# Miniprotein binders against Uncharacterized protein slr1840: the designs that were tried, part 26

Target 1, 371 residues: Uncharacterized protein slr1840, of Synechocystis sp. (p73408)
Amino acid sequence: MRQILIAPDSFKGTLSAGEVCQIALDVLAPEFDCVAHPLADGGEGTLEAIANNLDGQWQTVRVQGPLPDQTVDACYLWLPQEETAVIEMARASGLPLVPVGEHNPEIATSYGTGELITHAARRGAKQIQLAIGGSATNDAGLGLLMALGWQFLDSQGQSVGWGGQALGKVAEIIPPVLNAFPQVTVLCDVTNPFYGANGAAQVYAPQKGADPAMVQRLDQGLRHFARVVREFDGFEINFPRAGAAGGMGGGVAWALETKIESGFTAIAKLTQLEQAMAGCDLVITGEGCFDHQSPQGKVVGGVLELAKKINKPAIIVAGQCQLSQTVLPNVLKIFSLVGPDMPLEKALQHPQTALKKRLVQVKQYLIQSQN

## First folded at step 8 (miniprotein)

Design k45 (from k0 with I22D F39E S42Y Y46W)
Fold by ESMFold2-Fast, scan of step 8:
Structure k45 (fold): chain B 371 residues (1-371), chain A 82 residues (1-82)
Amino acid sequence: as target 1 above (371 residues)
Amino acid sequence: SDEEDLERIALELYKLLEQARDIIERTGDPEQAKLVLEEAEYLIEWARRLAEETGNPDLIQLVDKLLEYLQRLIEQVRDKLS
């Protein structure tokens, strides 16, 4: 019997990766041996995808939110067999937590993300996967580090406080004494450096509420902090990916000696995707949009590259597709939810029905091609 | 048909190459451009094979021009990473 790995991303705005897997199982499992392996790229839906692959325990912690007077209940995933915690910084310090009209990266803090890390470390985590997409912050992870016991003082010997505005005030750094701290791996999907024209503030602060004058102040703060770090221990904080999450990528790489990996690579390793794929005859993957951006897409692209590496055929199911049905050597066929029988508007309003209809066609294709 | 498939793949290749050029010129992110160009390299193999199968000189010439464009962008990215 043909064994099929179902390894999709979420169909953003419509279906979670887990929901896509369940619909595929409902259609295909009567005729095929199916294994569900929902995926993510380190952004929205990452914890849910990992929880569906591994037997994880949700931990809810009351922490500091992105605004100084805000408290939030934030969840992270504890994986006891792996002794690993998976934390999405956006659940404690994310843009969606900020009310409309109150976005301000000069005051938004990552402190709550540091509280989640502290909780995970106290629980016994030996490894932490930190996904840093969706931040409200431009504080270089200063808040996060303060929650871990780091002190950043101004020229008067007082704490610099929170937010991107604090970076330009740092005159003295006092690290905590840490005996046994988890290895942190940062998951990010941007390659921006810490500061400059392509840096954290210039590229991402506007979407977090910054006007042009504030962007300049934030960039100057990041430059100042980079100089202070160089003076402190010689570390060069301005490298590719250091600008992720308002400079958090750089801040934690410096302070916690983190690894930085693509979200897909880290998740694929954690969930043993290659091993799961090797045990199957073919893989079905997909996402909400498959156009010229999808071959560069982190989940579908990563799955296809892995399938090619281990010589497994693939089928793509996508919300929208502008490509030929014969695109890549190992891709058997591409199925688009949107087509002559399914207009975009109808697919968006009834995504479960649209996906199920297309998966029935996948099933028919597989039966016809069965030797 | 092979000609229809090639037209679609050629259009997609052109879009990827324009996207890579835009990334290089606008953001200056050579690693992101490299990822786009790696995808284009896979599609150019299929475009070349389909063009050869059609025997259509205009389509063969189109693919050759896309390959030249791809190679120029790869050289620009290599120079920026060096």
Scores: ipSAE 0.000, ipTM 0.106, lowest interface PAE 22.2, mean pLDDT 82

Design k46 (from k0 with I22N F39Q Y46F R49L)
Fold by ESMFold2-Fast, scan of step 8:
Structure k46 (fold): chain B 371 residues (1-371), chain A 82 residues (1-82)
Amino acid sequence: as target 1 above (371 residues)
Amino acid sequence: SDEEDLERIALELYKLLEQARNIIERTGDPEQAKLVLEQAESLIEFARLLAEETGNPDLIQLVDKLLEYLQRLIEQVRDKLS
């Protein structure tokens, strides 16, 4: 019996990667030996995809939210077999947690994300996968580091406090007495530097509530902090990817000697995607972002490159996206959810029905193309 | 293009409406749902203007359907708050 690996991303805003896998199993499993392998790119749906792929234990922790007077219940995923915790910073320090009208990257703190790391370390984590998408913050990870025992003092010898406004006040850095933390890998798909015209504040602070004057203050704070770090231990914090999550990419790379990987690469390694794919005859992948903002999907693109490398044929099931630019010679066929028989409005209202319809067509294609 | 912009806005709007529905059905926090629906109300007015500018009847109908969904969710929140 033909063995099929079902390795999709989420259809953002409509179906989780796990839901996509379940619909595919329901359609294909009667005729084919199917293995579900839900994926993510390090953004929305990452914890759910990994939990579906590996046996995981959800941990709920009451932590500091992004605003000073806010506490939130934040979940992270504990993987006991892998001795790994998977943390999405957005669940503790994310933009969706900030009430409408209260977005302010000068005061928003990443402290709660540091509390999740501390909890995971106490649980016995040897590795932490930290997804840093969706941040409310522009604090270079200072809050996170403070939760781990780092002290940042102003010229008067007092704590600089929380938020992006704290960066410009740092005069002294005191690392924690015990620096035995789990290895942290940051999942990051942006290349922005720490500061400057293409840096954290200039590019991302406006979506976090910053007006032009605040953007300038935040960028100056990042520049000041970069100087202080260089004076402290010679580290150059202004590198590509350092600007991710309001400079957190830079801050944790410096303080925690963090690895930085693309979200797909980290998840593929963690879930042993290459091994799973090698055990199958073909792979079905897909994603359902209904906009054309990127010509290549990160998950679909990564799956296709891997499939080509190990000589496996692939089928793509996707929403309204420009997949023609990612098609490789090993791609057998692309099935779009949106088409003459399935208008966009119907696909958005009934995504499960739209996906099932396309998977029935995939099934017919495979039955007729067994040679 | 206006059509591509509208498709992105329609997807974002649908996400907000589904978020509000989930809050209403699963958490039972009608004040939080009201906040999300107020964001959707602002966005749908912009979507309606763009849909009319495209002259595309399918996109105009899509925005009308999203408006109907928004109105149903507003009624559910009103009932829970009362």
Scores: ipSAE 0.000, ipTM 0.137, lowest interface PAE 20.5, mean pLDDT 83

Design k47 (from k0 with E7R R8E E12R K15L)
Fold by ESMFold2-Fast, scan of step 8:
Structure k47 (fold): chain B 371 residues (1-371), chain A 82 residues (1-82)
Amino acid sequence: as target 1 above (371 residues)
Amino acid sequence: SDEEDLREIALRLYLLLEQARIIIERTGDPEQAKLVLEFAESLIEYARRLAEETGNPDLIQLVDKLLEYLQRLIEQVRDKLS
């Protein structure tokens, strides 16, 4: 009997990776030995995917929200066996936490994310996996660093305060008496530099509520902060990836000496994905990108690379993207949710039904190929 | 070892000081922060003793920095009380 690993990403905005796994188990498990291994790329669904693979304990903490007068209940995942906390910054400092019409990266702070890190350290975390997608902020991680004991002072010796507007005021940096005690790994898949035309403010601040004048001020603030950091300890903060989460990628790499990994790579290592694949005959992976211009995502791509490395065949179940099976010769077949029998609108309205229909076709394909 | 014990105590002490700072910043409650700082004070004598026993200048400097941080937070609490 074939042993099948079900290792999908979420189907963007429609089904979680766990829901995809459950539907696949319901269709395939009667005929095949199936193992569910839901995945994520460090964005939405990351904590849930890891919790489904490992014995994690949810921790809920009341922390500073992205707006100065806001508090939020934010949860993170504690993994006691690994002495590791997995934190999604968006749960404390994310764009969805800001009411429509109040988005403002000049005032939005990452302080609450730093409070989650502090809570995890007190819990006993020796390692922190920090997913930095979905930020409301353009503060270069200043708020986060302040919560960890860093001080940033203006030319009068007063705290610069919170938000992207604070970056241009920094005249003095005072590090905490202790740093680097929890090892922080940042999960980041963007390559944007800290400032400039392709930098944090120019590319991402508009979606966080910035008008063109604000974008210019935020970029100038990032440039100013980069100069102050260089004067402080010689660190060059303007590198690829440093622009992630409003410059937080750069700020924490500098201040916390973080490792930066792709979200998929970190999650695959933490969940022992390669070992799980080695124990199976076939992997089924997928994602719900319905845009014809979208290539296969980070999760599908990573799963396919691992499968090729250990010589395992793969089947892809995807939204409507025409994925090239010639890129990785170990791909047996690609099943698209959207097709002549399932228009895009129908698939978006009834994603569970669309996925079940394609998984039934996967099942029939596998039964026919069993000889 | 004494050095391992000191590093663990230094971490615990730092986290207590950070908790007090966060309480001061978020709630403005100096009495709550004072309770945390009093517990931190109880650990600093032991940390000092261990640091001196190690003869390690980096660990001695670390404890000195923690003491300075504690003193700054006590001053902030005092200022808020007045």
Scores: ipSAE 0.000, ipTM 0.329, lowest interface PAE 14.3, mean pLDDT 85

Design k6 (from k0 with Q19L E38R Q76L)
Fold by ESMFold2-Fast, scan of step 8:
Structure k6 (fold): chain B 371 residues (1-371), chain A 82 residues (1-82)
Amino acid sequence: as target 1 above (371 residues)
Amino acid sequence: SDEEDLERIALELYKLLELARIIIERTGDPEQAKLVLRFAESLIEYARRLAEETGNPDLIQLVDKLLEYLQRLIELVRDKLS
């Protein structure tokens, strides 16, 4: 009996990675030994995929929201066997938490994300996986660091306060006396530097409510903070990825000595994907839209690269597919949910039905190919 | 309550989707919309499960409409990037 690893991403806006796995198990498990291994890229569906794969416990914490007078109930995932917490900053400091018309990266704070880190540390976390997509902030992680006991003072010796506007006021940095926090790994798929034309403020602040004048003020604040950090301990904060989440990538790398990994790489390590794949004869992976060069292809791309490395064949099930199977070195076949019998609109309305139909075809292909 | 939480989440989702639509339509820059839409994708999954848990047909229908809107915007971004 062949052993099959089912290692998909979510089908964005239609099916979670866990739901994809369950449908595949229902179709394939009678004829094959199947192992479900739902994945994510550090964005949509990350906590849900990990919770489904590992025995995870949801933690809900009342924390500071992105706006100064806002509190939010934010969830993170605790993995007791791994002694690891998985935190999505957007659940505490994210753009969707900001009411329409109130988006303002000059005042938006990451403080609540720091409170989640503190809660996880008290819970017993030895490691934290911090996904930093979807932020409302351009504060270089200052709020987060303040929640962890860091002090940033202005020229008058007073706290600079919260928000991107605080960066340009920093004159003195006081680290916490006791800094016994878990190892933090930042999950980041953008390469933007801390400041400049391709930096945090210039590229991302407009979507967070900044007009051009505000973008310039925020960029100057980031440049000023970079100079202060350099004077403090010689750290160069303006590196690729440092611009992620309004400069949080840079801020936490400096202050917490974080590792920065792609979302897929971090999740694959956490879930022991390579070990799971080595124990199987074939991997089935998929996502909503497959394009080898697209950011949306990160999970499928990563699975295929790993499968090739350890000499395992792969099958792709995609919601939509623009690529020929002849382009992919270790792929046996690609199945698209969208086809002559299933137009896009129907696949979106009935995603479980569409996926089940294609998995029946996968099953038939596998039965016939081994004879 | 779960219903009050879901109403709040649904409102925030709608605001986020409107922000993405405005960015796409007025600036023509799909890159700016990507992160906003990626976070909306994450949050809609939670909203969907919560709506099903309430058993309230009006809230389930509300989330279904938001999911449809999200899908339209994702398609628009894909079209502009191809």
Scores: ipSAE 0.000, ipTM 0.131, lowest interface PAE 22.7, mean pLDDT 82

Design k7 (from k0 with Q19E I22L F39W)
Fold by ESMFold2-Fast, scan of step 8:
Structure k7 (fold): chain B 371 residues (1-371), chain A 82 residues (1-82)
Amino acid sequence: as target 1 above (371 residues)
Amino acid sequence: SDEEDLERIALELYKLLEEARLIIERTGDPEQAKLVLEWAESLIEYARRLAEETGNPDLIQLVDKLLEYLQRLIEQVRDKLS
């Protein structure tokens, strides 16, 4: 019997990676030996995907939310065997936590994300995987660092406070006396620098509620903070990836000496995807939108690169896809949920039914290809 | 429920905007970003329809405000393509 690895991303807005796996198991498992291996790219759904692959313990912590007068119950995943915590910053400091009309990156703080790191460290974490997608913040990780014991003072010797507005006030940096923190790996797929035309504020602050004048103030704050950091210890914070999560990529690389990896790479390593794929005859992967030229580090692209490396055939199941005339080297066939028999509106109304219909066709294809 | 569906769709729209920007950043390929934006637009249309089907004026008003905000964010990403 063929052994099939089912290794999809979520179908964004419709189905989680776990739901995709379950539907595939329901259709294919009666005829094939199937292994579910739901994946993510470091954004939303990352903790759920990892929890499905590893025996993790959900930890719920009451922390500071993105708004100064807000507290939230934020979950992170504790992996005791790996001595690793997996934290999604968006659960403590993310856009979804901000009420409509109240998005404001000048006041939004990452402090709660730092509280999650502190909780994980106290629990015994030696490693932290920090997914930084979906942030509400443009504070360069200042709040996070304050939660870890860093002090940032203004010209009067008082704390600068929280939010992107605080960056332009920093005159003095005082690191914590004890510098023993878990090794932090940031899951980051953007390449934006800290400041400038392609920097954190110019590119990402508008979606976080910034108008053009606010964007200019935030960018100037980031530039000021970069100068203060350079004066403090000579670190050049304006590098590619430093702009991620409102400059948090830069701030934590400087202060915590973080590793930076693509989300897919970190998750694939943590869940032992290569070992799982090596044990199977074929991989089925997918996502909501797929182009054959998907950028490096994206889930389907990463799965296909790995499948090619270890010489495994792949099938793609996508919500909708655009294909070139060129056949992908290791891909046997691509199935789209949206097609002549399934209009986009119907697929969005009944995503489970649409996916099941395509997986029945995948099953038929696999049975016929055995002859 | 329709309210739960709308919340889930709103959360995914934020992520799709990040994906579109990542694609533009890495590849400079506007056709790849266009696929993600088209999916996001389709989800917005679906969410609008769900709200209308509820017949609840307060929910429809709340969803309209959310969709207007999310559509503005999508337009900001689209402006970067040009």
Scores: ipSAE 0.000, ipTM 0.220, lowest interface PAE 21.0, mean pLDDT 82

Design k8 (from k0 with Q19M I22M Y46F)
Fold by ESMFold2-Fast, scan of step 8:
Structure k8 (fold): chain B 371 residues (1-371), chain A 82 residues (1-82)
Amino acid sequence: as target 1 above (371 residues)
Amino acid sequence: SDEEDLERIALELYKLLEMARMIIERTGDPEQAKLVLEFAESLIEFARRLAEETGNPDLIQLVDKLLEYLQRLIEQVRDKLS
């Protein structure tokens, strides 16, 4: 009886990584010894994937939402054995929390994310994994830093306030008197710099509600803040990845001396994926790519590279992805959810049924390959 | 509750609309975008009825805004097909 590791990403918009694992267990477990290891790339589903792998305690905190007059109940995951908190900024400062028509990155604040960090620190966290996908903000993490005790003052000595509009007003930076915070690792897969044509405002502010004039104001604010930071302590904030989450990648790297890692790499280390994979004979991974143009996702790609490194065969189960021949010799077969027998619309309407049908075919393939 | 269900449906619908927008902008494959938009249209019709049943004006406005976004994307696809 083979030992199979089921290590998928979420099928974004349809199934969580945990749900994918449960369907695979239901289909495969009678014939094979299966281990579920749901994964994420630092975006949607990250907390749920980690909670499925580790014994975690959900913490719910009432915090500042992305809009100034908004409060939200945001949860994060506390891992007592690891002395680690896992925080998704989108749960406090994310685009989905903003009512349609009220998206405005000049006003949206990351303050609530800072309140989650503060709560985790008081809980006893020594490490924080901070996933910064899905932001509503273009404030370079200023709100987050203010929640941690940093002060940003204008030329009149008053607080600059919140939002991307505040960046252009900063004249003085005052760090907190107590600067002993947990070590923060930022989970980030974008490479954009802080400002410029490929920077935070130019690339991402439009999806957060910015028109072209607002994009230019936001970019100028980021440039101004970069100059002020350089004058304050010599730090160059305009580096690859600094543009993530409206410049938060840069802001927290500067102020909190964070590490920045790919989401997959951080989650794989935290959940001990390599050890789990070494204990199995075969890996099944996948993602719900219902877009034929998308490359193999970060999770699938990372799992395949790790499997190759430790000489484990892999099977891929994916949505509608381009059927390019992979160059990885350890990939045995690719199963697509969408095909002649399963149209895209039907797969989107009945994702559990579509996935189960494909996993039955995986099961038959594995049984036949033993003969 | 119906209101919590509608919020989840609205979030899922927004993600589908963003998927269609990305397909339009990056591949220029309007036929694939059309399929996603047809599914989103079915889901938004259901969401509109549910929002009306709640009587909550904020949720009704949310669904109306998603419908406006859907209609803009349908027009973009039509323009590319022509």
Scores: ipSAE 0.000, ipTM 0.095, lowest interface PAE 24.0, mean pLDDT 83

Design k9 (from k0 with Q19R I22D L35Y)
Fold by ESMFold2-Fast, scan of step 8:
Structure k9 (fold): chain B 371 residues (1-371), chain A 82 residues (1-82)
Amino acid sequence: as target 1 above (371 residues)
Amino acid sequence: SDEEDLERIALELYKLLERARDIIERTGDPEQAKYVLEFAESLIEYARRLAEETGNPDLIQLVDKLLEYLQRLIEQVRDKLS
């Protein structure tokens, strides 16, 4: 029996990586020995992907939500053998937690993400993997840092408070008295700088509820905070990736001396993807949208590179295929959920049904290629 | 829920638009950017239909503002492709 590794990303907005794996197992397992290895790029579905691969323990903590008057039950993953916590900031400070009509990056805070870090540290974490996708915030991680004991004061010696609006008020920085925190690695695949035309506020604040006037105020706040940080210890916060999660990439790199890795690279190492793939004859991978030009840094691209390195054939199942102009040497075939028999609307409304139909075609292809 | 689906679709749209911009700026290959833009346009159409089907005026207003911004980004990217 052929051994198949099912190693997909989530189909953003429709199916988790785990759900994709389960549907693939349901279709393929009668004819093939299948191993589920759900993956993520550091965004949506990261905790579920890791938990499905490792002996992880879910930790639920009541924390500050993205809005000042909101509390949320946020989960993070504790990996006891690795002495590592995996935290998705979006579960405490994410855009999906904000009710319709209340999106406002001037007031949204990352404080709850800092509370998760504190909880993980107290549990005994020596390392933290921090996935910073899906944020509701444009506060440069200020709330997160406040939860860790940092103080940011205005010109009157009062706390600046929370949200992106607080950045422009910072006149004094006071580090925490006790700063014994785990090593933090930020999972980040965007290259945006801290401020400017391609910066955090200009690029991402509109999706978080900002109108053009608010975007300008937020960008000015980020520029002000960058100046204050530079005056404080000489750190230049305006570097590629610093703009991620409303400037959190920059804020935590400065304050916590974080490492930054692509989400796929960190997750592939944590889950021992290469070892799992070496034990199989074929890899099936997929995501909601596949674009050949940027395969590196994306889940599908990373899986394909690894499969090529160890001489394993691959099949891609994509929600919508961004057709490649070049040959993919280790890819046997690409299956798209959207096609002449499945319009985009129907695939989005019934994603499990659409995926199952394509996996039946994958199964038939594999049976025929086996013979 | 419709609101949760819409927010996730919006996040996916931003990632696709950023990828298209990066492709144009770094590689100068407009043909590759075309596919990403076509997919983003399809998701924009779906998001608008989903918002209209909810009948929720706050959600419709939020989607309209987001789609106006996304359309401006698409136009900026397309101007570089011309």
Scores: ipSAE 0.000, ipTM 0.219, lowest interface PAE 18.8, mean pLDDT 81

Design m0
Fold by ESMFold2-Fast, scan of step 8:
Structure m0 (fold): chain B 371 residues (1-371), chain A 82 residues (1-82)
Amino acid sequence: as target 1 above (371 residues)
Amino acid sequence: SDEERLRQIAEKLKQLLDRAKEIIEKTGDPDEAQIVLFEAELLISEARYLALETGNPDLYREVLRLLKELLRLIEDVRKKLE
């Protein structure tokens, strides 16, 4: 009997990684030894995927929301054996927390994310994994840093306040005295620089409520802050990935000397994916749209690279996939939910049924391969 | 319209494909290749949502075809730098 590792991402907009695993177990587990190992890329579903793999404790903290007069109850995951906290910034400072019509990256703050980090540090975290997808902010992590004791002052010696509008006002930086602060790793799959045509404000601020004039003001603020940081300690903040989460990637790399890893790499290490895969004969992985593969972070791509490294065969189940198996190492077969027998609209209306149908075909393929 | 935006995305992806070819021919710089790939990934993500909203699968397929060609060219750059 084959030992199968079920290691999918979510099928975004339809099924969580955990739901994909459950459907796969329901179809395959009666005839194969299956192990569920739901994954994520550092975005939506990251804490849930990690909690499914490790003995984690949910921590709920009341923190500052993205809007100045907003408080939210935000959860993060505490892993006592690993002495690690896993924090999704979007739970405290995310776009979904902002009411329709109130999106405004000039005022949205990351302060609440800093409060989660402070809580985790006080809890005894030696490591913090910080997923920075889904931000409502364009404040370069200034709010987060203020929560950690950093002071940013204007030319009059007053605090610059919160939001992307604060960046252009910074004249003086006063760092806190930190003793025994945890090591922060940022989970980041975007390569955007801090400012410019491909920077944080130009690319992402419109989805956060910015009109063109506001985008220009925000980009100017990021440029100003970059100059102030360079004058402060010589750090060049305008590097690839620095633009993530409204410049937070740059801000925390500078201030906290963070490591930056792809979401998949960090999650794979934390959940011991390689060890789990080594214990199995075959890996089944998947996601909603496989064609979006970055070398640094897409789940299916990462699983396949790992499978190649340790010489394990893989099967892909994807919502939509237009890649040939001939371009993928160690891939036995690719199953697409959308195909001649299943139109896109029907798959979207009945995703559980569509996935189950394809997993039945995977099961038949595996049985036939015993000859 | 969403259809017009999908056409703009397809045209931009063709420009990124031309840029990727230029990188291969002149520099072979993996950082430049990653930036091109990331811009393409953002555009494809937008195209997915627009295609689901408007129901234009032919134009969406064209966008995916261009992404696959970009990925192939970027891999060629990586091989040259080993």
Scores: ipSAE 0.000, ipTM 0.101, lowest interface PAE 22.4, mean pLDDT 82

